# VHH binders against Glyceraldehyde dehydrogenase medium chain (cutB), part 7

Target 1, 281 residues: Glyceraldehyde dehydrogenase medium chain (cutB), of Sulfolobus acidocaldarius (q4j6m6)
Amino acid sequence: MYPPEFSYVRAESLQEALKFLEGNDNTRPLAGGQSLIPMLKLRVLSPDYILDINRLNELNYVKTSLNGVSIGALTRYHDILSNDIVKSKVPLMHHATRTIGDMQVRNMGTIGGAISNADPASDMPVVLTALNATIILSSASGSRSVKALDFFKGPFTTDTNKGELVTQIEVPVLDGYKTVYKKVVRRAGDYALASVALAIKLKGNEIEDIKLAYGGVHDKPFRAMEVEKNVIGKKLNDDLVKDIASKVSSQINPPSDHRGSSWYRREVVKVLTMKAFKEVA

## First folded at step 23 (VHH)

Design u5 (from t5 with D31E)
Fold by OpenDDE, look of step 24:
Structure u5 (fold): chain B 281 residues (1-281), chain A 120 residues (1-120)
Amino acid sequence: as target 1 above (281 residues)
Amino acid sequence: QVQLVESGGGVVQPGRSLRLSCAASGFTFSEYYMGWYRQAPGKQRELVAWIYPKGGSTYYADSVKGRFTISRDNSKNTMYLQMNSLKPEDTAVYYCARGDFSLPDWFDYWGQGTQVTVSS
């Protein structure tokens, strides 16, 4: 399929981009194009304008912030992967990024593009959801913050208003946590059949805090919040892990497709959960 | 075998409403994305909307957002498209489709289509 007709506009600065978005409501930003182009070809989107923001270098960065790590929306996966700040301060993101796509995807894909696309099987949304990250949305009139849990609304749907652009992601540093990201794919480079992001803080053998999110198995990143609350203070053991896996599996609503059935995805989630906990134990 | 049967199409004046239905059989309806696409004469097929298996989450093409509502009743194996504020440019054959995002076209089965004509 071919994309609909649109006008192509290139912005040279964030200010220019935001100004354009302000004046042109039916505009889709284009960064790496890994997410947007397929949707255009499917004619799900029919924008009047495609705004190329690839030259906005001011949105390409990783830096330490007061409360964690700030990442520019146009930061490429390959840069995230090699970034020492991410490796040291956000290991969950580092681990996840290693599994994302192929070299081409990592070279072209941006963190902002990925989360703006909000594919339920995408890795980064799961990571950010697990970490309780904050997404910064900017417009010509200012900026606002949205928690990851509130930013993802459903498949390919975010809390982004007209005229807004994801400009920055703020990720908290989880001191004392063990983190792991695991996923199952049918084919190398594909989106996850199912994924799990786990961050756990232990006091001895008791769970002091836990963050547990899943991808590919719900309409958006699934945060197992009820399970998280229920396991605080409990001793981490095999029985507990099995119980967690079972409960999560029963709470998600995975679709069936050619990659796998709903039932299969539920089973995969159980296995992934157990493997994840084994790694952090 | 997978079967999708559309109904509810017709001829209406601009500003009016239509409600399309899609009866599904031959698969576990409640586990699949479902969606609508349309094709006008001489134009390429375009996706209109899709809905998550358990309902709730939906997606709409820009051209129909705010006017169309996709829904489903899994107990009846039926998907619906409520089309309000219809415009002449909405004239097309509307197809029910089973979703599969693992495929290039994101859908693997289609119905025969139902004609929707919006004209004064």
Scores: ipSAE 0.825, ipTM 0.918, lowest interface PAE 0.5, mean pLDDT 93
Fold by ESMFold2, fold request of step 25:
Structure u5 (fold): chain B 281 residues (1-281), chain A 120 residues (1-120)
Amino acid sequence: as target 1 above (281 residues)
Amino acid sequence: QVQLVESGGGVVQPGRSLRLSCAASGFTFSEYYMGWYRQAPGKQRELVAWIYPKGGSTYYADSVKGRFTISRDNSKNTMYLQMNSLKPEDTAVYYCARGDFSLPDWFDYWGQGTQVTVSS
């Protein structure tokens, strides 16, 4: 009989978790419910340790901050959805959270777990990329911050170094912006086949600023930076929206998989883009 | 009909290198994640590496980081695994796999495998 594939440990404090991560390579933190991390994915990743951090209640909070809204990494989706600060100050996040899973998934999933997992089709990474949120990474020796645009490195891959744990997300409050989140799924509550997060500031019908991000259609959340830059100062109308949709569709790199073909995802992105802009018009 | 055919396995001494190839057919290769898996004697199968359809993002298991390099040539419908500084622990059957991260095992098709044996 050979030994088991991993050792399970539970941290009772952030200090304990960070010390364990400092001293033990090949450790996978576990945030959220057990049903969200199937045993098969644990086998595929083959960690030496699973470090359960679900007891770290000091990481469960939503507060206003000088730079926007501060959200602890272990804050559950259910708590984000029901939080008045998020609903009023970060409506893009509120709307996206409403689309996540069924009630059980929302009760068990955490914002820190979702972004640390970095599934390309996950909703929260797309929202944070659109807002270019700040992600706080803590270690036994201190902390550092990383912008969402720099944090997501590819499928299931982040800018997290050995010994680091995502502990907080800082989200800007975008005064005067209209925001929209839309996605297409195979089944209600699933991760997106394709998704769009739009934040736009209009002066009359002219685009003063725009943040446009997509999920499920690139190796990481795709921020349409060239399109954003090229539309500043232009009048928002149906012809411009068609041009935006066409340009984004040509710039994404969607995979083919069980959820949908690359071709289908390009078509869905065009439709989602047009619907998102229609909602803010 | 999806087909994945591995080649390049063999018996080598510790510290040497091998390059595995995976010839793919029956699908639009350039649109799919591709990966290498291995199964050592007496152990469960494990993911070794994967590579994104286009644009170059890659992933490596901790046990092979810095020693193995995954690559692809979409014009030849071929994926590669360059395996440097081989150790006896790398002895396994290596499988080419087509990726689908919506599935529990992160793949929907895999090949017949190619044996790599690292011993003196």
Scores: ipSAE 0.516, ipTM 0.786, lowest interface PAE 2.1, mean pLDDT 86
Fold by OpenDDE, fold request of step 25:
Structure u5 (fold): chain B 281 residues (1-281), chain A 120 residues (1-120)
Amino acid sequence: as target 1 above (281 residues)
Amino acid sequence: QVQLVESGGGVVQPGRSLRLSCAASGFTFSEYYMGWYRQAPGKQRELVAWIYPKGGSTYYADSVKGRFTISRDNSKNTMYLQMNSLKPEDTAVYYCARGDFSLPDWFDYWGQGTQVTVSS
């Protein structure tokens, strides 16, 4: 299958890009094209214009901010992986990025492109959801912020309006947290069958705070909010971890496909959860 | 074996509505993505819409957004496509399909299709 006919436009600046989006409602931004091209081939998307924003270097950055770390939407996974700020201040993202695709994917893929595509099995949405990140969307008329939890609406669906472009991700720094990202794949470089992002802060053996999110097993990144709330103040032990795993498994709605059944994914989530907690214990 | 049977197609005038149904059997319906695609004469196959197994998350092709509604009843192993404000460009054979996003085509099984014709 071939994509529909469209006009290709390249923007040289954010201002130019936003102006174009303002004047052309049926435009799809292109930042790497990893998931966009398949969707075009399937004719799910039929834009009049493809707006190439890959040259917007002003959206390629990692910097410390007042509340954490700010990452430009066009920052490549390779750059995120090698970035000392991310490594030091956002270790969960660093470790997750290391598992994303292959070298080619990491060289071409951008954080903004990835989250805009909102693939249910994508890693970065899970990470950002776990970290309570904030997504900045810009248009010709201004910018707005959306929490990661509210940004992802469903498979390949985000809270992005026409004329808007993801321009920045703001990630809080979790001081005193231990973090783990784990996923199961059938083959190296594949999307996750299931993934878990865990950030936990302990006072002795007691859980002071916890962030727990899962990927590939729900219509969007699953944040185990109820479980998080219930385990605060409890002592971390094997029984608690088993209980957490069981509860999460019962709350998610993993799909079946040729890679694995819903049942299998639920079992994988249990195992991943237990393994994740073992690493932070 | 997996079976998907479409129904509800027909001939209608522009602006009218049709409701397609897909009866599924041979697999655990409630665990799979389901979707509709269509193929018009002389055109390539187009993915129209899909729906998540549980929770009701849906996605629509740009060409049908705002006019079509995909839904499912897992208790009946049935998926639906409500087609409103039909246009001549919607004329096609519509196929029910079981979703598998790990595959290049995103679907692994489909029905025999039902003809939808929109003409004045």
Scores: ipSAE 0.875, ipTM 0.939, lowest interface PAE 0.4, mean pLDDT 94
Fold by OpenDDE, look of step 23:
Structure u5 (fold): chain B 281 residues (1-281), chain A 120 residues (1-120)
Amino acid sequence: as target 1 above (281 residues)
Amino acid sequence: QVQLVESGGGVVQPGRSLRLSCAASGFTFSEYYMGWYRQAPGKQRELVAWIYPKGGSTYYADSVKGRFTISRDNSKNTMYLQMNSLKPEDTAVYYCARGDFSLPDWFDYWGQGTQVTVSS
């Protein structure tokens, strides 16, 4: 399939980009291009304009902030992976990024592009959901904040309005947490058949706090919020972990495809959950 | 064997509505993405809409957003496309398809199609 006809426009600054988006409603921003092109080929998207924002260097950064870590939307995966702030303050993101695609994908892919695409099997949305990250959306008229849980609405659907652009991600630093990211893929570099992001804070052997999110097994990143609430104050043991795995498996709605059946994905989630907890125990 | 059978196509005037149905068999319907393609004469095939197996998440092509509604009844192994405010440019053969996002076309099986003609 071939993409529809569109006009290609390149922005040199964020201000220019936002101004263009304001004046042209049927515009899709293009960063790394890897997420947008399939949608264009399928003609699901028929924009009048493709706005290339790759030159917006002001959106390429990682910095410590009052609330944690701020990451520019145009920051590439390879930069995230090598960044010392991410390694030290957001280890979950670091570990997850190591598993994303191949070198080419990591060189071209951006955090903003990835989350804007909102592929249910994508790794970064799961990480951000687990960490209770905040997404900053900017327009010509101003900016607004959206929690990751509210930002992802469904497959390839986000809480982004016309004229808005993801410009920044704010990630909390989880002091005292142990974190792990695990995923199962059919082939190296593929999207996850299933993934789990776990952040847990223990007081002795009791769960003080927990964040548990899954990818590839729901219509969007699945945050096991009910399970999280129920395990607070409980002693971490094998029986509890099995119970968690079972409950999560029963709550997700994984699809069947050539990568695996719904049933298989449910079983994988159980195994992944157990492995994740074993790693942080 | 996977089978998809479309129905509900026809000839209508602009502004009118049609409702397409797709009867599925040969697989666990409730576990698969389902969607609609369409192809007009001399034009490329385009994805119209898709729907998640469970939960009702949907996606629409820009060209049909606000006018078309995709839905499914898993108890009947049937998917629907409610087409309102039809336009001449909606004229095409509409195909029911089983979804698989791991594939380049995002779908692996198609029906034979049903003709939709919008003309004054």
Scores: ipSAE 0.845, ipTM 0.925, lowest interface PAE 0.5, mean pLDDT 94

## First folded at step 24 (VHH)

Design v1 (from u1 with D31E)
Fold by ESMFold2, fold request of step 25:
Structure v1 (fold): chain B 281 residues (1-281), chain A 120 residues (1-120)
Amino acid sequence: as target 1 above (281 residues)
Amino acid sequence: QVQLVESGGGVVQPGRSLRLSCAASGFTFSEYYMGWYRQAPGKQRELVAWIYPRGGSTYYADSVKGRFTISRDNSKNTMYLQMNSLKPEDTAVYYCARGDFSLPDWFDYWGQGTQVTVSS
């Protein structure tokens, strides 16, 4: 018995998908193979249409570009994890992808699905925020680009306009940076209770540049911009790392839920920060 | 014991306003996502709006964006929904809910609801 709540539509090309979105309000795109979780969250939203875009093979790719790596939005986690370009050029993304679920989850989940869902505890949004990645949004009338810092607007909320789909992610190659991704989860492979993404460039022991982002502890991926600015030029040592951890812990806005209390998340962030910096020392 | 008690519902004409309140007790109110859901006759329950802990970001369903405003007063453990420019389509029972986005339904507790009826 088919309930009257929504219609399921499948697109065979990007053009078909974009035309459908232009003509039909209240449509939720479906990407990736984790249908249970998106279906359950549909009870929270009441779309008229579910638009299945999983057959858009033209959005499944990883390639080098002039200034980095271009990744199609329907590229699966498994393909990202096994991709030599990502492994060599974007190790932060490679490391974060290893932490996502088990083999079956990685075979079905997509990078475009993850960032379009924008769960505050999701791994890819944190990575893209740390890397200052560019997100390409396509519509029937053209395309535009948005930086990760401007794309994630809050829990499950993005800068996507009517009729737009995420079609490509462009990730910079950060030559000379050391990178770390760490998270704490309730159960192995789940989304983070708290996570940290660190990219740091050192001249000797002096911080030349730093990108520091956190997941699970704010309404969207938290980029510690004030802390980053204030530590440029300083010598990396234990006292500075403790100061960084303390300041970040005071600036985040973690929730309480059954995964962990707000207080616990603040303590976890301090520990994760110290561990991340230890790894790059 | 978590308790959520809605108030402020009533019968109003199209174009008028109502303000709903949700009094919360039994938990550290400021640390939780809070939301408003509604259920119209013969329809499934739908999310109307939510507000992040401590007064962070907000979300609104497209059907109410620009007309409804969610807010919270953490000192009074109270959440509000200001509903302006009401339409007959807004007729529903409105529920206050405590959010937990790690759960399938995005909430773990809700109130008994308050009826809003928009008719001439």
Scores: ipSAE 0.603, ipTM 0.831, lowest interface PAE 1.4, mean pLDDT 87
Fold by OpenDDE, fold request of step 25:
Structure v1 (fold): chain B 281 residues (1-281), chain A 120 residues (1-120)
Amino acid sequence: as target 1 above (281 residues)
Amino acid sequence: QVQLVESGGGVVQPGRSLRLSCAASGFTFSEYYMGWYRQAPGKQRELVAWIYPRGGSTYYADSVKGRFTISRDNSKNTMYLQMNSLKPEDTAVYYCARGDFSLPDWFDYWGQGTQVTVSS
């Protein structure tokens, strides 16, 4: 399949980009193109304009902030992976990014592009959901913030209005937490069959706080909120972990495809959960 | 054997409505993405909408947003497409399809199609 006809426009600055979006409602931003181009080929999207925002260097950054770490939406995966701030302050993101795609994907893919696409099997949405990250959306009229849990609405659907761009991601620093990201793929570079992001804070052997999210097994990143609440104050042991795995497996709605059945994905989630907890115990 | 059978197509005037149905068999319907695509004569195929196996999450092509509604009844192995405010541009053969987003085309099986014609 081939994409529909569209006009190509390149913005040189964020201001220019936002102004263009304000005046042209049927516009899709292009940042790397790894997710947008396939959608165009399928003709799910039929924009009048493709707005290339790859030259918006003001959106390419990683910096510390009062609340944690701020990442520009146009920051590439390869830069995230090599960034010392991310390594030290957001290790969950660092480890997850290491597993994303291949060299080409990491060179071209951006954090903003990835989360805007909201593929249920994508890694970064799971990470941001687990970390309770905040997404900053900008338009010609101003900016607003949305929590990751509220930003992802369903498969390939986000809380993004016309005229808005994801411009920044704010990630809290989790002091005292142990973090793990694991995923299963059929082939290196593929989207995850299933993934787990775990952040846990222990007081002795008791769970003080926990964040648990899964990818590839639901219509959006699945945050195990009920399980999280129920395990606070409990001693971490094998029986508890098995119970967690079982409950999560029963709560998700994984699809079937050529890579694996719904049943298989549920089993994988159990295994991934147990392995993740093993690493932080 | 996977089978998808569309029904409900026809000829209508602009502004009218049609409801398409797709009866599925030969696989566990409730575990698969399902969707609709359409193809007009001399034009390329385009995806219209798809729906998640459970929970009702849906996605629509820009051209049909606000007018079309995709739904499914897993107990009946049936998917639907409610088409309101039909336009001449909606004239096409509509195909029911089973989704697999791991594939380049995102869908691996489709039905024989049902003709929808919108004309004055």
Scores: ipSAE 0.870, ipTM 0.938, lowest interface PAE 0.4, mean pLDDT 94
Fold by ESMFold2, fold request of step 25:
Structure v1 (fold): chain B 281 residues (1-281), chain A 120 residues (1-120)
Amino acid sequence: as target 1 above (281 residues)
Amino acid sequence: QVQLVESGGGVVQPGRSLRLSCAASGFTFSEYYMGWYRQAPGKQRELVAWIYPRGGSTYYADSVKGRFTISRDNSKNTMYLQMNSLKPEDTAVYYCARGDFSLPDWFDYWGQGTQVTVSS
């Protein structure tokens, strides 16, 4: 018998997990592999319970639906990367997943774990914000849906109510859009200093629609909605892209830390923006 | 030299309030998120609250939500923790910290702490 800082519990089914969350406050679900860094962050947040949900195979899937592509929350990054439905129908997500860590990280991480953790430098939250994907939150009493734009509330903070668990992500298929995901890291294997997700629909050289989101440079994934609105109907050219980059750089709120200064991140955002637009031709 | 100096601790009755201050120097204060931790005797450090650079979003531990308010005055390089409706379980040394979410403890510099004791 030992006095623990927190209790570890493993659920064998979704219903068991939701019942536990209903009955036990201050519980942090564990999805994906355990590493020193995630466990230290859980210690900082001081949960009473760690609820291991890795055995919930019912949450591991990718399928098409009338609403787009449905992805179970425990689907691993490597399964997303290798999935033909994601590759063909949600290329933004496919390309972003290729940028995540190394193969070991991709084998251990899950999409539900990534978005529930809501690290400002994480890749998947940026993708989902650009797509304004729908996130399904389940509890013992039912489920609800939340758009990505409303789900991420700040660093490591989401719109999750007590007793709720992310169980599914629904992403739209953006027919006729060109998509780009790019990020800058200080060293290979580090999390992003800054990242950009771009989805754009062009008629000739004219912008018909645009979705532009950034990671690592705001308290949550930054959707450049004012810039998006301003450029609809304009011709895409070098001068417009420079203006977009400048405006976004002025609107973000990047931190300073040991990875890079606030001013450096603003400069990186300008460069990333220009590179992303060049790639969409 | 990065320096963080806490003040405002003391001995108070349950139900009373205290306001902690953290004077920061040696870095561009407004560019860093800042936080408060506390450590009760024989316990692990517990995150109390943090506030994003320039006064963006905030976070509170469940045990203090609705009672504590974190704020910052970037013109004075000072962070505050307003602690209302204090309870005996709030008794701890409170530490001001400069944030770096990429680090194991989410913070890279710590003050010396200020004691808060809530008892009759």
Scores: ipSAE 0.612, ipTM 0.837, lowest interface PAE 1.4, mean pLDDT 86
Fold by ESMFold2, fold request of step 25:
Structure v1 (fold): chain B 281 residues (1-281), chain A 120 residues (1-120)
Amino acid sequence: as target 1 above (281 residues)
Amino acid sequence: QVQLVESGGGVVQPGRSLRLSCAASGFTFSEYYMGWYRQAPGKQRELVAWIYPRGGSTYYADSVKGRFTISRDNSKNTMYLQMNSLKPEDTAVYYCARGDFSLPDWFDYWGQGTQVTVSS
């Protein structure tokens, strides 16, 4: 393949970046890394411009907010993993970030880049969908909020309009919830076959609330909402978990590819579901 | 064993429509995302559209949004590209491809292509 033909532009402020996006279609913001893999994908997507926003320090933060935790879009995985606010208040995100690649990937990747890319196998979109986080989209003329359940529209596809940039993620603090994130790879270093994010609040052995999301097995992060509603108030036990696993496995739409068949991914989802509930029971 | 055969290309005037077909065999068609690429003379291949397994979400390049529609009939193992309001810039060889987003090119098998020419 020949290298992509694009123009590289660097923004020095958020206002400059938003003005550029307003005036220039077919622009891909660059947040984080210089990995060869992203460059090869540029050949498939063929942008006219790469807009480097890595100097926008105003988008690099983790702060407590009234309703949760606010995270700037350029906050790197390494900084999320080492952040005491995330570790204490959003443990699901902390543990999912721990599963992301090696240290080089964690040092270069950003939360905003991950969710804007919306790769079906990506970990952070699954976490944000489980928590139904709020995503802030900014443009030259203002900003708007979109819930994670409405933000991811399909593989590599988001609810982002022309001239908009993800600038902040607001994550709720779910007091009293137990959380777990798990994923399966075919071989060490391979893409994830499937992943699960679980947040559950128990009153004794009874399910008071549950948030259950899956990655890699649907066109976008899959929230098992009907299963969630059906199990509230029920006693958590092995039979219920088997029923949950079976129902989720029947509701997902996993692809077949060289990593695994659709059938295999349904079986992996059953195993991941059982393992996730085992850790919180 | 995997075979992808494109058809439906031709020569048309600007503003007209064409419908491309891709007949697939040798694999479980409904379980794979499928796509269309095109290559104009002297240019690299560019992604036109793709469609998720069993139907569902779709993607379109900006240059074809609102004019082209990708679809699939899983009972016939066939993918389609409806191309409306054709422009001279749409002149290219169009390729059907089977999807695998874990690969560098996002696709693992390609058809032989069908020529579309849009000229006055």
Scores: ipSAE 0.590, ipTM 0.827, lowest interface PAE 1.5, mean pLDDT 86

